# Ledger of designs, part 25: VHH binders against Abasic site processing protein HMCES (HMCES)

Target 1, 269 residues: Abasic site processing protein HMCES (HMCES), of Homo sapiens (Human) (q96fz2)
Amino acid sequence: CGRTSCHLPRDVLTRACAYQDRRGQQRLPEWRDPDKYCPSYNKSPQSNSPVLLSRLHFEKDADSSERIIAPMRWGLVPSWFKESDPSKLQFNTTNCRSDTVMEKRSFKVPLGKGRRCVVLADGFYEWQRCQGTNQRQPYFIYFPQIKTEKSGSIGAADSPENWEKVWDNWRLLTMAGIFDCWEPPEGGDVLYSYTIITVDSCKGLSDIHHRMPAILDGEEAVSKWLDFGEVSTQEALKLIHPTENITFHAVSSVVNNSRNNTPECLAPV
Key: E = the ipSAE of ESMFold2; O = the ipSAE of OpenDDE; V2 = 0.75 times the mean of E and O plus 0.25 times the DockQ between their complexes.

## First folded at step 13 (VHH)

Design x3 (framework vhh_ozoralizumab_d1; at its last read DockQ between E and O 0.67; V2 from the best seeds 0.00; counts 0 for: pae E 3.3 > 2)
Fold by OpenDDE, fold request of step 20:
Structure x3 (fold): chain B 269 residues (1-269), chain A 120 residues (1-120)
Amino acid sequence: as target 1 above (269 residues)
Amino acid sequence: EVQLVESGGGLVQPGGSLRLSCAASGFTFSRYWMYWVRQAPGKGLEWVSEISTSGGSTKYPDSVKGRFTISRDNAKNTLYLQMNSLRPEDTAVYYCARGWFDSLGYEDYRGQGTLVTVSS
């Protein structure tokens, strides 16, 4: 996974992240650094995206089932990294393979500390290799959305009003991530960064791409992944597997350029 | 600096009881799962108990289940192990540990240990 969409306004995004804590109380996640949230139809590594994480990471003795939402840098910077520039990392941390998560210090250490997060997105993009050509067809991949009688497919939103309705009730893609905290050697703000855990693609996606993000499907999976206080690493890792509960459509080549940030990126062709 | 300091070990007769303590410092204790492990003479490390951050979840191997009880006081940054009905085979150095997953081969920090000797 190297490209996502996360374009919802902050208030809409927050509402979409409503949840129940372990006591059954309905809650909205509290924001940390809301000003760092930059909506975009075209998110690439090194950009900031909103993630959910347990409140216990920030507050001593907090209920670990409570959630915080925070923009974090895509591409995990390990806490032990001693260079002043994260770009000097010699290895790619955009993704973490599920099968080798425990073999790599960069991922094992933060995971062992309970630094699990849920990366939020409208969906993610993948490119299908066309046989016989050097051309790649991009696809937007996302959770199936509830078809309201009036709200046609993303492609059928012929009116601005219909478009707004679609996104107001959009089910966000929830991907399993690991985050870490890096303190720059020269001082400054602590950098929070994340990696997306990847798995082998489900059958439905296998023709498009052989790998997919580990998607946490449903509130229970999301809650267990986030609740590092009461759910062990071993139990949490059981949640990491391919899911067939996805849909996709072909999009234009507009998304190929990471600088393009328009609705055309995820519009069906 | 992360520190874990075990105490409460000693000599006890079979059937006796001991309570071990582990004082934690240098990190936010309440954010970590804690573990007791032990090493008997000539044997490897054995997992003895685990406890979640709030203490709501505890696990034991069959070897100590029903006899040992792990607990924690987050306000005091202290981990406990109540050991009842002690047996000679329980003789070992007992360690408190942070980030111990035997099945995953993960270890973060372990204390210096306290010796428990069960003998007639």
Scores: ipSAE 0.834, ipTM 0.916, lowest interface PAE 0.5, mean pLDDT 92
Fold by ESMFold2, last read:
Structure x3 (fold): chain B 269 residues (1-269), chain A 120 residues (1-120)
Amino acid sequence: as target 1 above (269 residues)
Amino acid sequence: EVQLVESGGGLVQPGGSLRLSCAASGFTFSRYWMYWVRQAPGKGLEWVSEISTSGGSTKYPDSVKGRFTISRDNAKNTLYLQMNSLRPEDTAVYYCARGWFDSLGYEDYRGQGTLVTVSS
């Protein structure tokens, strides 16, 4: 996984992240650095995207079930990195394989500090290599959306008005991530950056690509992954597995160029 | 900057009890899972207990389960281990640890230890 869409305006995105704390109170996540949120239909590594993380990372005695939402750089920069330029990092940290996460210092160290996050997106893109050709077919992959009179697949097929109503109550894709905090050696702001954990693809996606992001399906999974204060690393890692609760549709090649930021990137073809 | 200082060790008879303390400083204690580990003479480190940041979740290996109780006081930055029904095989140096995970754990801190001797 190397491309996502996260295009919703900040207020719509925040509302889509409504949750219940451990006391059952309905809450919205509190933003950190909201000015760094750059919505786009076509996010690539090194760009900023919003993630959820526990308030306990920022406040001494906070309830670890309370959530912060913040933009972070895609492509984890380890806290121990000594060079001045993150592009000097000699291995790709866009993704982290679940089967080796405890063997890689770049990932096990922040994971041991409880630096678990939930990466938010409308969905992600994958390119299918077709047998007998050199062509690749991009797909947009996302949670099945609730089929109500207000939203659902009807908007994807019928009209521009119905398509826009689909986004009104869109269920955001929630992917398991790990983040770290890097202090540049010459000073400046602390860099928050994340990696997306990957797993073998489910059967439904196996014809498209052999890997998929580790998707956290439902509020219990999201809460447990975020709550590093009460959920151990060992228990959290049990949440990391493929899911069949996904859907997809083919999209045009417009998405291939990461500079294209238009609704056409995810529109069905 | 980070300090972990264990205390409360000593000589006890089998069947006795002992309470260990660990004073923490130089970091935000309430954000970390904390651990007790021990090292018997001539042996490697053995995990003894873990506790969540609030104290709401605890875990023990079978060797000490039911006899040892880990607790914490985040207002005092202090970790505790209550050891009951002590046995000679509990003789070890006991360490307070931050971030202990296993032999591949994230490079973190262990105190200097406190000696517990269980002997007739």
Scores: ipSAE 0.351, ipTM 0.730, lowest interface PAE 3.3, mean pLDDT 88
ESMFold2, look of step 13: ipSAE 0.268; ipTM 0.692
ESMFold2 (binder alone), look of step 13: mean pLDDT 84; pTM 0.851
OpenDDE, look of step 13: ipSAE 0.802; ipTM 0.907
ESMFold2, fold request of step 20: ipSAE 0.150, 0.293, 0.318; ipTM 0.632, 0.699, 0.717
ESMFold2 (binder alone), fold request of step 20: mean pLDDT 83, 83, 83; pTM 0.851, 0.848, 0.849
OpenDDE, fold request of step 20: ipSAE 0.827, 0.825; ipTM 0.911, 0.912
ESMFold2, last read: ipSAE 0.190, 0.168; ipTM 0.655, 0.638
ESMFold2 (binder alone), last read: mean pLDDT 83, 83, 83; pTM 0.845, 0.848, 0.847
OpenDDE, last read: ipSAE 0.806, 0.832, 0.807; ipTM 0.898, 0.915, 0.900

Design x4 (framework vhh_ozoralizumab_d1; at its last look DockQ between E and O 0.90; V2 from the best seeds 0.00; counts 0 for: pae E 4.4 > 2)
Fold by ESMFold2, look of step 13:
Structure x4 (fold): chain B 269 residues (1-269), chain A 122 residues (1-122)
Amino acid sequence: as target 1 above (269 residues)
Amino acid sequence: EVQLVESGGGLVQPGGSLRLSCAASGFTFSRYWMYWVRQAPGKGLEWVSEISTSGGSTKYPDSVKGRFTISRDNAKNTLYLQMNSLRPEDTAVYYCARGWFDSSGLGYEDYRGQGTLVTVSS
């Protein structure tokens, strides 16, 4: 998975991330670096996207079930990377295969430090290879959404006011990620960056593509993945599997050009 | 600089008890799972125990379960291993470790101390 949509205004995104801590209290995640959030219908590697992570990563003795939300760079830059420019990294870290995560130093080292995150998106795009042609059909892939009386499917929300109500209650896609923290050798801000863990596609997506992001379906899965203080790496890895709780629709080829940032990118065709 | 300094080893009779300590510095101790590992003479490293960041979860291999207790004091940045009913086969250098490994004892060790020798003999 190399393209996502994450377009919600910060306030709407934050409300969509309401959660329950280990004591059962409803909370909103606390932002770090909110000014780095760049909403777009068409996010690609090297861009910033918001992720959830445990407060314990930032505060001594914090409750590890409490969540921080922060924009991070897509494309993990390992903490041990010694060059001054992340573009000099000799391998692609946009995604991490679940079946080899313990074999790759770029991923097993931060995972061993508990650097698990949840990558947030409206949904992701995938291109279906058509037999016998060079044509590829893009699809927008997302959690099934609860239909409301005034907005049914995404297609039924054609007017601006109904479209806004659809997104006000949108269930964000929650993908399992690993992050790392890189200190540039020449100085400057610490770079937080992430990779998205991938698995074999579920049956529902197999006609589109053979891989999918590891989706954390539900609050329990998200909580366990994030809580590196109380959930061991081995237990967390049991959460990494395909899900059938996913839906999709075909979209316009407008999304093919990553510079196109319009609602047309995810609109049904 | 990360430092892990073990202490409390020594010579103990079979059936005796011993308490190991590990003083941690140079990192935020309360954010890390901590481990004890050991190396018997002529053998490789063996996982002995693990403890979660808060101390709420602990695990042990069958070889020491029920006899060894791992604990931590996050206010003092100190890890402990209480060893009871010691046997000659427990003779080893014991190391405090920061890292990760699975229930089979395979994993990743980020930092390990210099170790403290425990000898169980009569």
Scores: ipSAE 0.254, ipTM 0.665, lowest interface PAE 4.4, mean pLDDT 88
Fold by OpenDDE, look of step 13:
Structure x4 (fold): chain B 269 residues (1-269), chain A 122 residues (1-122)
Amino acid sequence: as target 1 above (269 residues)
Amino acid sequence: EVQLVESGGGLVQPGGSLRLSCAASGFTFSRYWMYWVRQAPGKGLEWVSEISTSGGSTKYPDSVKGRFTISRDNAKNTLYLQMNSLRPEDTAVYYCARGWFDSSGLGYEDYRGQGTLVTVSS
């Protein structure tokens, strides 16, 4: 996974992340560093994206079932990294393979510390290789959305009003991530960064791409992944597998350029 | 600096009981899963108990299940291991550890104390 969409306004995003804590109380996640949230239809590695994580990471004796939303840098910077520039990291940390997560110190260590997060997105993009050509067809991949009586296909929202309604009720894609905290050697703010765990693609996506993000489907899976206080690493890792509960449509080549940040990126062609 | 200091070890007869303590300092104790591990003479490190951050979830290997009880007091930054029905095969140095351990053995160990010796002998 090398490209996502996360364009919802902060308030809409927050509401979409409503949850029940372990006591059954309805809650909204609290924001940490809300000013770092930059909505975009075209999120690339090294950009900031919102993730969910347990409140226990920030607050002593907090209920670990409570959630925080925080924009974090895509591309995990390990805490042990000693260079002043995260871009000098010599290995790719955009993704973490589920089968080798325990083999790589960069991922194993933060995972062992319970630094699990849920990466939020409207969906993610993948490119299908066309046989015989150097051309790649991009696809937008996301959770199936509930068809409201009036809501035609995502593409059929002919009116701005209808478009807003679609996104107000959008089910966000919830991807399993690992985050770490890095303190710059020269001082400054702690950098929070994440990697997306990847798995082999489900059958439905196999023709598009051989790998997919580990998607946490449903509130239980999301809750268990986040709750590092009460759910062990071993139990959490059982949640990491391919899911068939996704849909996709072809999009235009507009998304190929990471600088393009328009609704056309995820619009059906 | 992270510190884990075990205590409560000693000599006990088979069938006897001991309670181990681990005093934690230098980190937010309540944010971490805690473990007891042991090393018998000539053997490798063995995981013997797991406890969640709140203490609501505990796990044991079959070797000590029903005999050992792990607990914690987050207000006191202390981890406990109640050991009942001790057997000679329980003889080992017992360590308090921070990290992650799977059912098959060692996952990730962050910190471990100096250990306390438990000897079960007639």
Scores: ipSAE 0.741, ipTM 0.896, lowest interface PAE 0.7, mean pLDDT 92
ESMFold2 (binder alone), look of step 13: mean pLDDT 82; pTM 0.822

Design x5 (from v5 with S103Y; framework vhh_ozoralizumab_d1; at its last look DockQ between E and O 0.87; V2 from the best seeds 0.00; counts 0 for: pae E 4.7 > 2)
Fold by ESMFold2, look of step 13:
Structure x5 (fold): chain B 269 residues (1-269), chain A 121 residues (1-121)
Amino acid sequence: as target 1 above (269 residues)
Amino acid sequence: EVQLVESGGGLVQPGGSLRLSCAASGFTFSRYWMYWVRQAPGKGLEWVSEISTSGGSTKYPDSVKGRFTISRDNAKNTLYLQMNSLRPEDTAVYYCARGWFDYSLGYEDYRGQGTLVTVSS
């Protein structure tokens, strides 16, 4: 997984992240660094995307079930990295394989510190290799969406008003991530960065690609992954598995160029 | 600088009780899972207990379950281990530790200097 869509305006995104705390009260996550949020239909590694994490990471003695939402850099920069420029990192941290997460220092150290996050997206893109050619067919992959009389699917939107209604009720894709905090050696703000945990694809996606992000399906899974104060690393890792509760459609090659930021990137073809 | 200082060890007769304390400093204690581990003479490290950041979740191996109780006071940055019904096989140096404990290779984080508990008649 190397491309996502996360295009919602900040207020719509925030409302889509409504959750229940440990006491069952409905809440919205509190933003950190909201001015760093850059919505786009076409996010790639090294860009910022919003993630959820526990308030306990920021506030001493906070309720660990309360959530913060913050933009973070895609591509984890380990806290021990010594160079001044994160682009000089000599290995790829865009994704973290679930089967080796406890073997890789870049991932096991922040995981042991409870640095678990939920990476938010409208959905993600994968490219299917077509037999006998170098051409690849991109797909947009996302949670099944509830259909109502007032809203349709992405392909059924026939006016700007219908398009906005589809996205007002969109169920965001919630992917398991690990983050770290890097202090630049020459000073400046702490860099928050994340990796997306990957697993073998479910049967429904196996014809598209052999790997998929670890998707946290439902509020119980999201809450347990985020709550490093009450859910141990060992218990949290049991949440990491493929899911069949996923849908997809083919999209045009417009998405191939990461500079294209248009609804066409995720529109069905 | 991270410090974990254990205290409360000593000589106790079988069937007796001890309460160990661990004073933590140099880090935000309330953000860490805490552990007790022990090392008997000539043996490797053995996990004894773990406690979540709030103290709401605890876990023990069968060898001490029902006899030992881990607790924490986040306002005082202190970890405790109440040890009851002590047996000679509980004789060990007891360490408090922070962070995730890797049972196969030890752990990646900090362990204190330890306090000796001797259970003997």
Scores: ipSAE 0.236, ipTM 0.674, lowest interface PAE 4.7, mean pLDDT 88
Fold by OpenDDE, look of step 13:
Structure x5 (fold): chain B 269 residues (1-269), chain A 121 residues (1-121)
Amino acid sequence: as target 1 above (269 residues)
Amino acid sequence: EVQLVESGGGLVQPGGSLRLSCAASGFTFSRYWMYWVRQAPGKGLEWVSEISTSGGSTKYPDSVKGRFTISRDNAKNTLYLQMNSLRPEDTAVYYCARGWFDYSLGYEDYRGQGTLVTVSS
């Protein structure tokens, strides 16, 4: 996974992240560093994206089932990294393979500390290799959305009003991530950064791409992944597998350029 | 600096009981799963107990299940292991360990210096 969409306004995003804590109380996640949230139809590695994480990471003795939402850097910077520039990392940390997560110190250590997060997105993009051509067809991949009688196909929202309605009720893609905290050697703010765990693609996606993000489907899976206080690493890792509960459509080549940030990026062609 | 200091080990007769303590410092204790592991003479490290951050979840291997009880006091930054019905095979150095313990790879975050438990008639 090398490209996502996360364009919802902050308030809409927050509402979409409504949850029940372990006591059954309806809650909204509290924001940390809300000013770092930058909505975009075209998120690339090294950009900031919102993630969910347990409140216990920030507050001593907090209920670990409570959630915080925070923009973090895509591309995990290990805490042990000693260079002043995260871009000097010699290895790619955009993704973490599920099968080797325990073999790589950069991912194993933060995971062992319970630094699990849920990466939020409208969906992610993947490119299908066309046989015999150098051309790649991009696809937007996301959770199936509940068709409300009035909500035509994402593509049929002819009116701005209908478009807004579609996104107001959009089910966000929830991807399993690992985050770490890095303190720059020269001082400054702690950098929070994340990697997306990847798995082999489900059968439905296999023709597009052989790998997919580990998607946490449903509130239980999301809750268990986040609750590092009460759910062990071993139990959490059981949640990491391919899911068939996805849909996708072909999009234009507009998304190929990471600088393009328009609704055309995820629009069906 | 992260520190884990075990205490409470000693000599005990078979069927006896001991309570081990681990004093934690240098980190936010309440954010970490804690473990007891042991190493018998000539053997590798063995996991003997697991406890969640709040203490609400505990796990034991079959070898000590029903005999050992792990607990924690987050206010005191202390981990405990109550050992009952001790057996000679429980003789080992017992270590307090922080974070996820990988049984297959032998990975642990931090481990103390250990306390010796000897079960002998």
Scores: ipSAE 0.754, ipTM 0.885, lowest interface PAE 0.6, mean pLDDT 91
ESMFold2 (binder alone), look of step 13: mean pLDDT 84; pTM 0.855

Design x6 (from w3 with Y35H; framework vhh_ozoralizumab_d1; at its last look DockQ between E and O 0.78; V2 from the best seeds 0.00; counts 0 for: pae E 4.9 > 2)
Fold by OpenDDE, look of step 13:
Formats: structure tokens, C-alpha cells, sequence
Structure x6 (fold): chain B 269 residues (1-269), chain A 121 residues (1-121)
């Protein structure tokens, strides 16, 4: 996974992340560093995206079932990294393979500390290789959305009003991530950064791409992944597997350029 | 600096009881799963117990299940292991360990210096 969409306004995003804590109380996640949230239809590595994480990461003795939402840098910077510039990291940390997560120090260490997060997105993009050509067809991949009688396909939102309605009720993609905290050697703010765990693609997606994000499907899966206080690493890792509960449509080549940030990026062609 | 300091080890007769303590410092204790592991003479590390951050979840291997009880006091940054019905095979250096324990990979986050428990008649 090298490209995502996360364009919802902050308030809409927050509402979409409503949850019940372990006591059954309805909650909204609290924001940490809300000013760092930059909505975009075209998120690339090194950009900031919102993630969910347990409140216990920030507050001592907090209920670990409570959630915080925070923009973090895509591309995990390990805490042990000693260079002053995160871009000098010599290995790719955009994704973490599920099968080797425990073999790589950069991922196993933060995972062992319970630094699990849920990466939020409208969906993610993948490119299908066309046989015989160097051309790649991009696809937008996301959770199936509930068809409201009036809301045709994402493409049928003929009016701005209809478009807003679609996104107001959009089910966000919830991807399993690992985050770490890096303190710059020269001082400054702690950098929070994340990697997306990847798995082999489900059968439905296999023709597009052989790998997919580990998607946490449902509130239980999301809750268990986030609740590092009461759910062990071993139990959490059982949640990491391919899911068939995904849909996709072809999009235009507009998304190929990471600088393009328009609704056209995820619009069906 | 992260520190884990075990105490409470000693000589005990078979069938006896012992309570181990682990004092944690240098990190937010309440954010970590904690473990006890042990190493018998000439043997490898063996996982003995785990406890969740709040203490609500505990797990034991069959070798100590029903005899050992792990607990924690987050206010005191202390981990405990109550050992009852001790057996000679429980003789080992006991270590307090922080975070994730994977017996298959031998991975741990941090481990203390250990305390010796000797069970002998």
C-alpha cells in the first residue's frame, strides 16, 4: 500500500470514528494535534494521516479501550534511529509484512510495547499491471458502503448535496498499523510515525495486486487491535489476515501524481 | 534508564511458598504487559507468567498453573509473583520482563538481573 485517500473534514472524520468503550458508553475519539490533519484524496508515504490509538499511550492509567485520534507520519521512524533526518532511513518502513513483523527490529520493538494503531482512510489505491504494456491501471479499494435507496454508486452523486451525504455516512477503511515515537537527536518535537501491516491479497483483489493492507473489519477487531492494555500482542496478531470484505473500482490516472488532490482521484472511470 | 529489580528469592523447602517482587523504574509501568521468566541451571529461559497492564488478564504455562499467581501494583510500580507448592523443578533464577514475550523467538523487551529461587529439602 503506497497511496491512500483521507479527505473527510475533521468533524466528519471524528463522527465516523464513533465507538463504544468497554463499558458500552458511546464515545468520540479525542484529537491529539488536530492541526496536523491535512485532508487529501491522495496521501503518500511521509505525509500525515490520522490514526486511532489507545488513550493509554498518552495518559497514565487511562482506560485502554478509549481511543485517541492523531495525525502521524506515514513511514515508521524507529525510536533508535540516530540520524537527524528521518528521510535518511535506509530501509522502507511504509509497510510491514505480517509474516516478518517479528523478525524486524523496527517493527517488533514498537509492537512489543503495544504501539498498535488503526490507520484511517477512505480507501487505498493499487495499480494493476497490464499485460504486455508498461501501463498500470489504478484502482480505489474500500469497504463496501451501505447503499441508501437514494444514493446510487459513488459515481451517481450528481449533486454536491448528494456527494456530501455519501461521505457523511462513509465507512472508513481501518487498517492495522504499528507506530513508534522518535526523538530527534538535536531536540525538538517527538515524531509519531506509523507503518501499515500488509498481508497477501484476498482472492477478489489478487488480480489487481498480490498484497493488501491488513484490514480490521468491524468494531471488535478495531477495539482488540487498539486495546494493547488488555489484548496481548499474540492475540492481536491473530487479527492480521486477508479479508474479502472489500470492493474496488477503476479510477483515472490523475491519482498517479501525488500532487493531485481532487475528488477525481477516487472517482470511477 | 529502564530498570527492573527482582527480589524475594531464596531457599525454600518443597511444598513451601515464596513471593517475588520486581521494582520497575525508568518507564511508565502501567503501560506495559509484564512477565516472569525463569532459567534453571543448564536450561534455557522458560516463560512463567504474564499480566496485562491493568492486571485483569493473566496467563500461565501448565507447569506453574494453579501454583503461581502473578499480580501488579501500578501505583507502586511493582510486579509480584506468588509461588505456592514449590517443587525442586522450580529451582531457577527468576526474571521480571517487560512487554512482549515470545517463547518461540526468544524475544523480550527488557529483563531484570533476576533473583535466585532454590527449592530443596
Amino acid sequence: as target 1 above (269 residues)
Amino acid sequence: EVQLVESGGGLVQPGGSLRLSCAASGFTFSRYWMHWVRQAPGKGLEWVSEISTSGGSTKYPDSVKGRFTISRDNAKNTLYLQMNSLRPEDTAVYYCARGFWDSSLGYEDYRGQGTLVTVSS
Scores: ipSAE 0.814, ipTM 0.907, lowest interface PAE 0.6, mean pLDDT 92
Fold by ESMFold2, look of step 13:
Structure x6 (fold): chain B 269 residues (1-269), chain A 121 residues (1-121)
Amino acid sequence: as target 1 above (269 residues)
Amino acid sequence: EVQLVESGGGLVQPGGSLRLSCAASGFTFSRYWMHWVRQAPGKGLEWVSEISTSGGSTKYPDSVKGRFTISRDNAKNTLYLQMNSLRPEDTAVYYCARGFWDSSLGYEDYRGQGTLVTVSS
């Protein structure tokens, strides 16, 4: 996974992230650095995207079940990185394979510190390679969405009001991630950055691509992945597996150019 | 600089009790799982207990379950191990360790210098 859509306005995104804390109280996550949120239908590595993480990462003695939402850089920069420019990393940290996470220093160290996050997106894109050609067919991949008589589908929205109804109750894709904190050697703000954990694709996606992001399906999975104060690394890793609860549709090649940021990127073809 | 300093070890007779302490500094203690690990003479490291950041979850292997109790005081940055009904096979150097993901594999982050516990008649 190397491309996502995360286009919702901040207030809509925040409302979609309503959750219950360990005492059963409904809450919204508290934002950190909201000005760094850059919504787009076409997010690529090195861009900022919102993630959820435990409040305990920021506040001494906080309730670890409470959630913060913050934009972080896609492409984990290890805390031990010594050069001044993160783009000089000699290895790709956009994704982290679940079967080798404990073999890679870049991932096992922050994981052992409880630096687990949930990466938010409308859905992600993947390119299917066709036999006998160099052409690739992009797909938009996302959670199945609940249909009501008041809601519509992506392909049926023909007015601004109908488009807003499609996204008003959109179920955000929730992917398991690991983050780290890097202090630039020349000084400046600490850089928060993340990687997305990947697993073998489910049967439904196997014709598109052999890998998929590790998807956390439901509030229990999301809560356990985030709560590093009460859920050990070993228990959290049991949440990392493929899911069949996923749907997709083909999209235009407009999405291929990462500079294109329009609804056409995810529109069905 | 991260430091873990164990204390409270010593010589004790079988059936006796000891309380180990571990003073933590150089990091935010309340954000880490902590555990105790021991090494008997001529043997490898053996995990003996772990505790969650708040102290709400604890685990023990069968060899010490019911006899040892791990606890923490986040206001004092201190980890404890209460050891009761001590046996000669509990003789080991006990290490305080800053938590890591798999308690059966031990820790991989930081470990103190250890405190010796000797249980003999």
Scores: ipSAE 0.226, ipTM 0.669, lowest interface PAE 4.9, mean pLDDT 88
ESMFold2 (binder alone), look of step 13: mean pLDDT 84; pTM 0.847

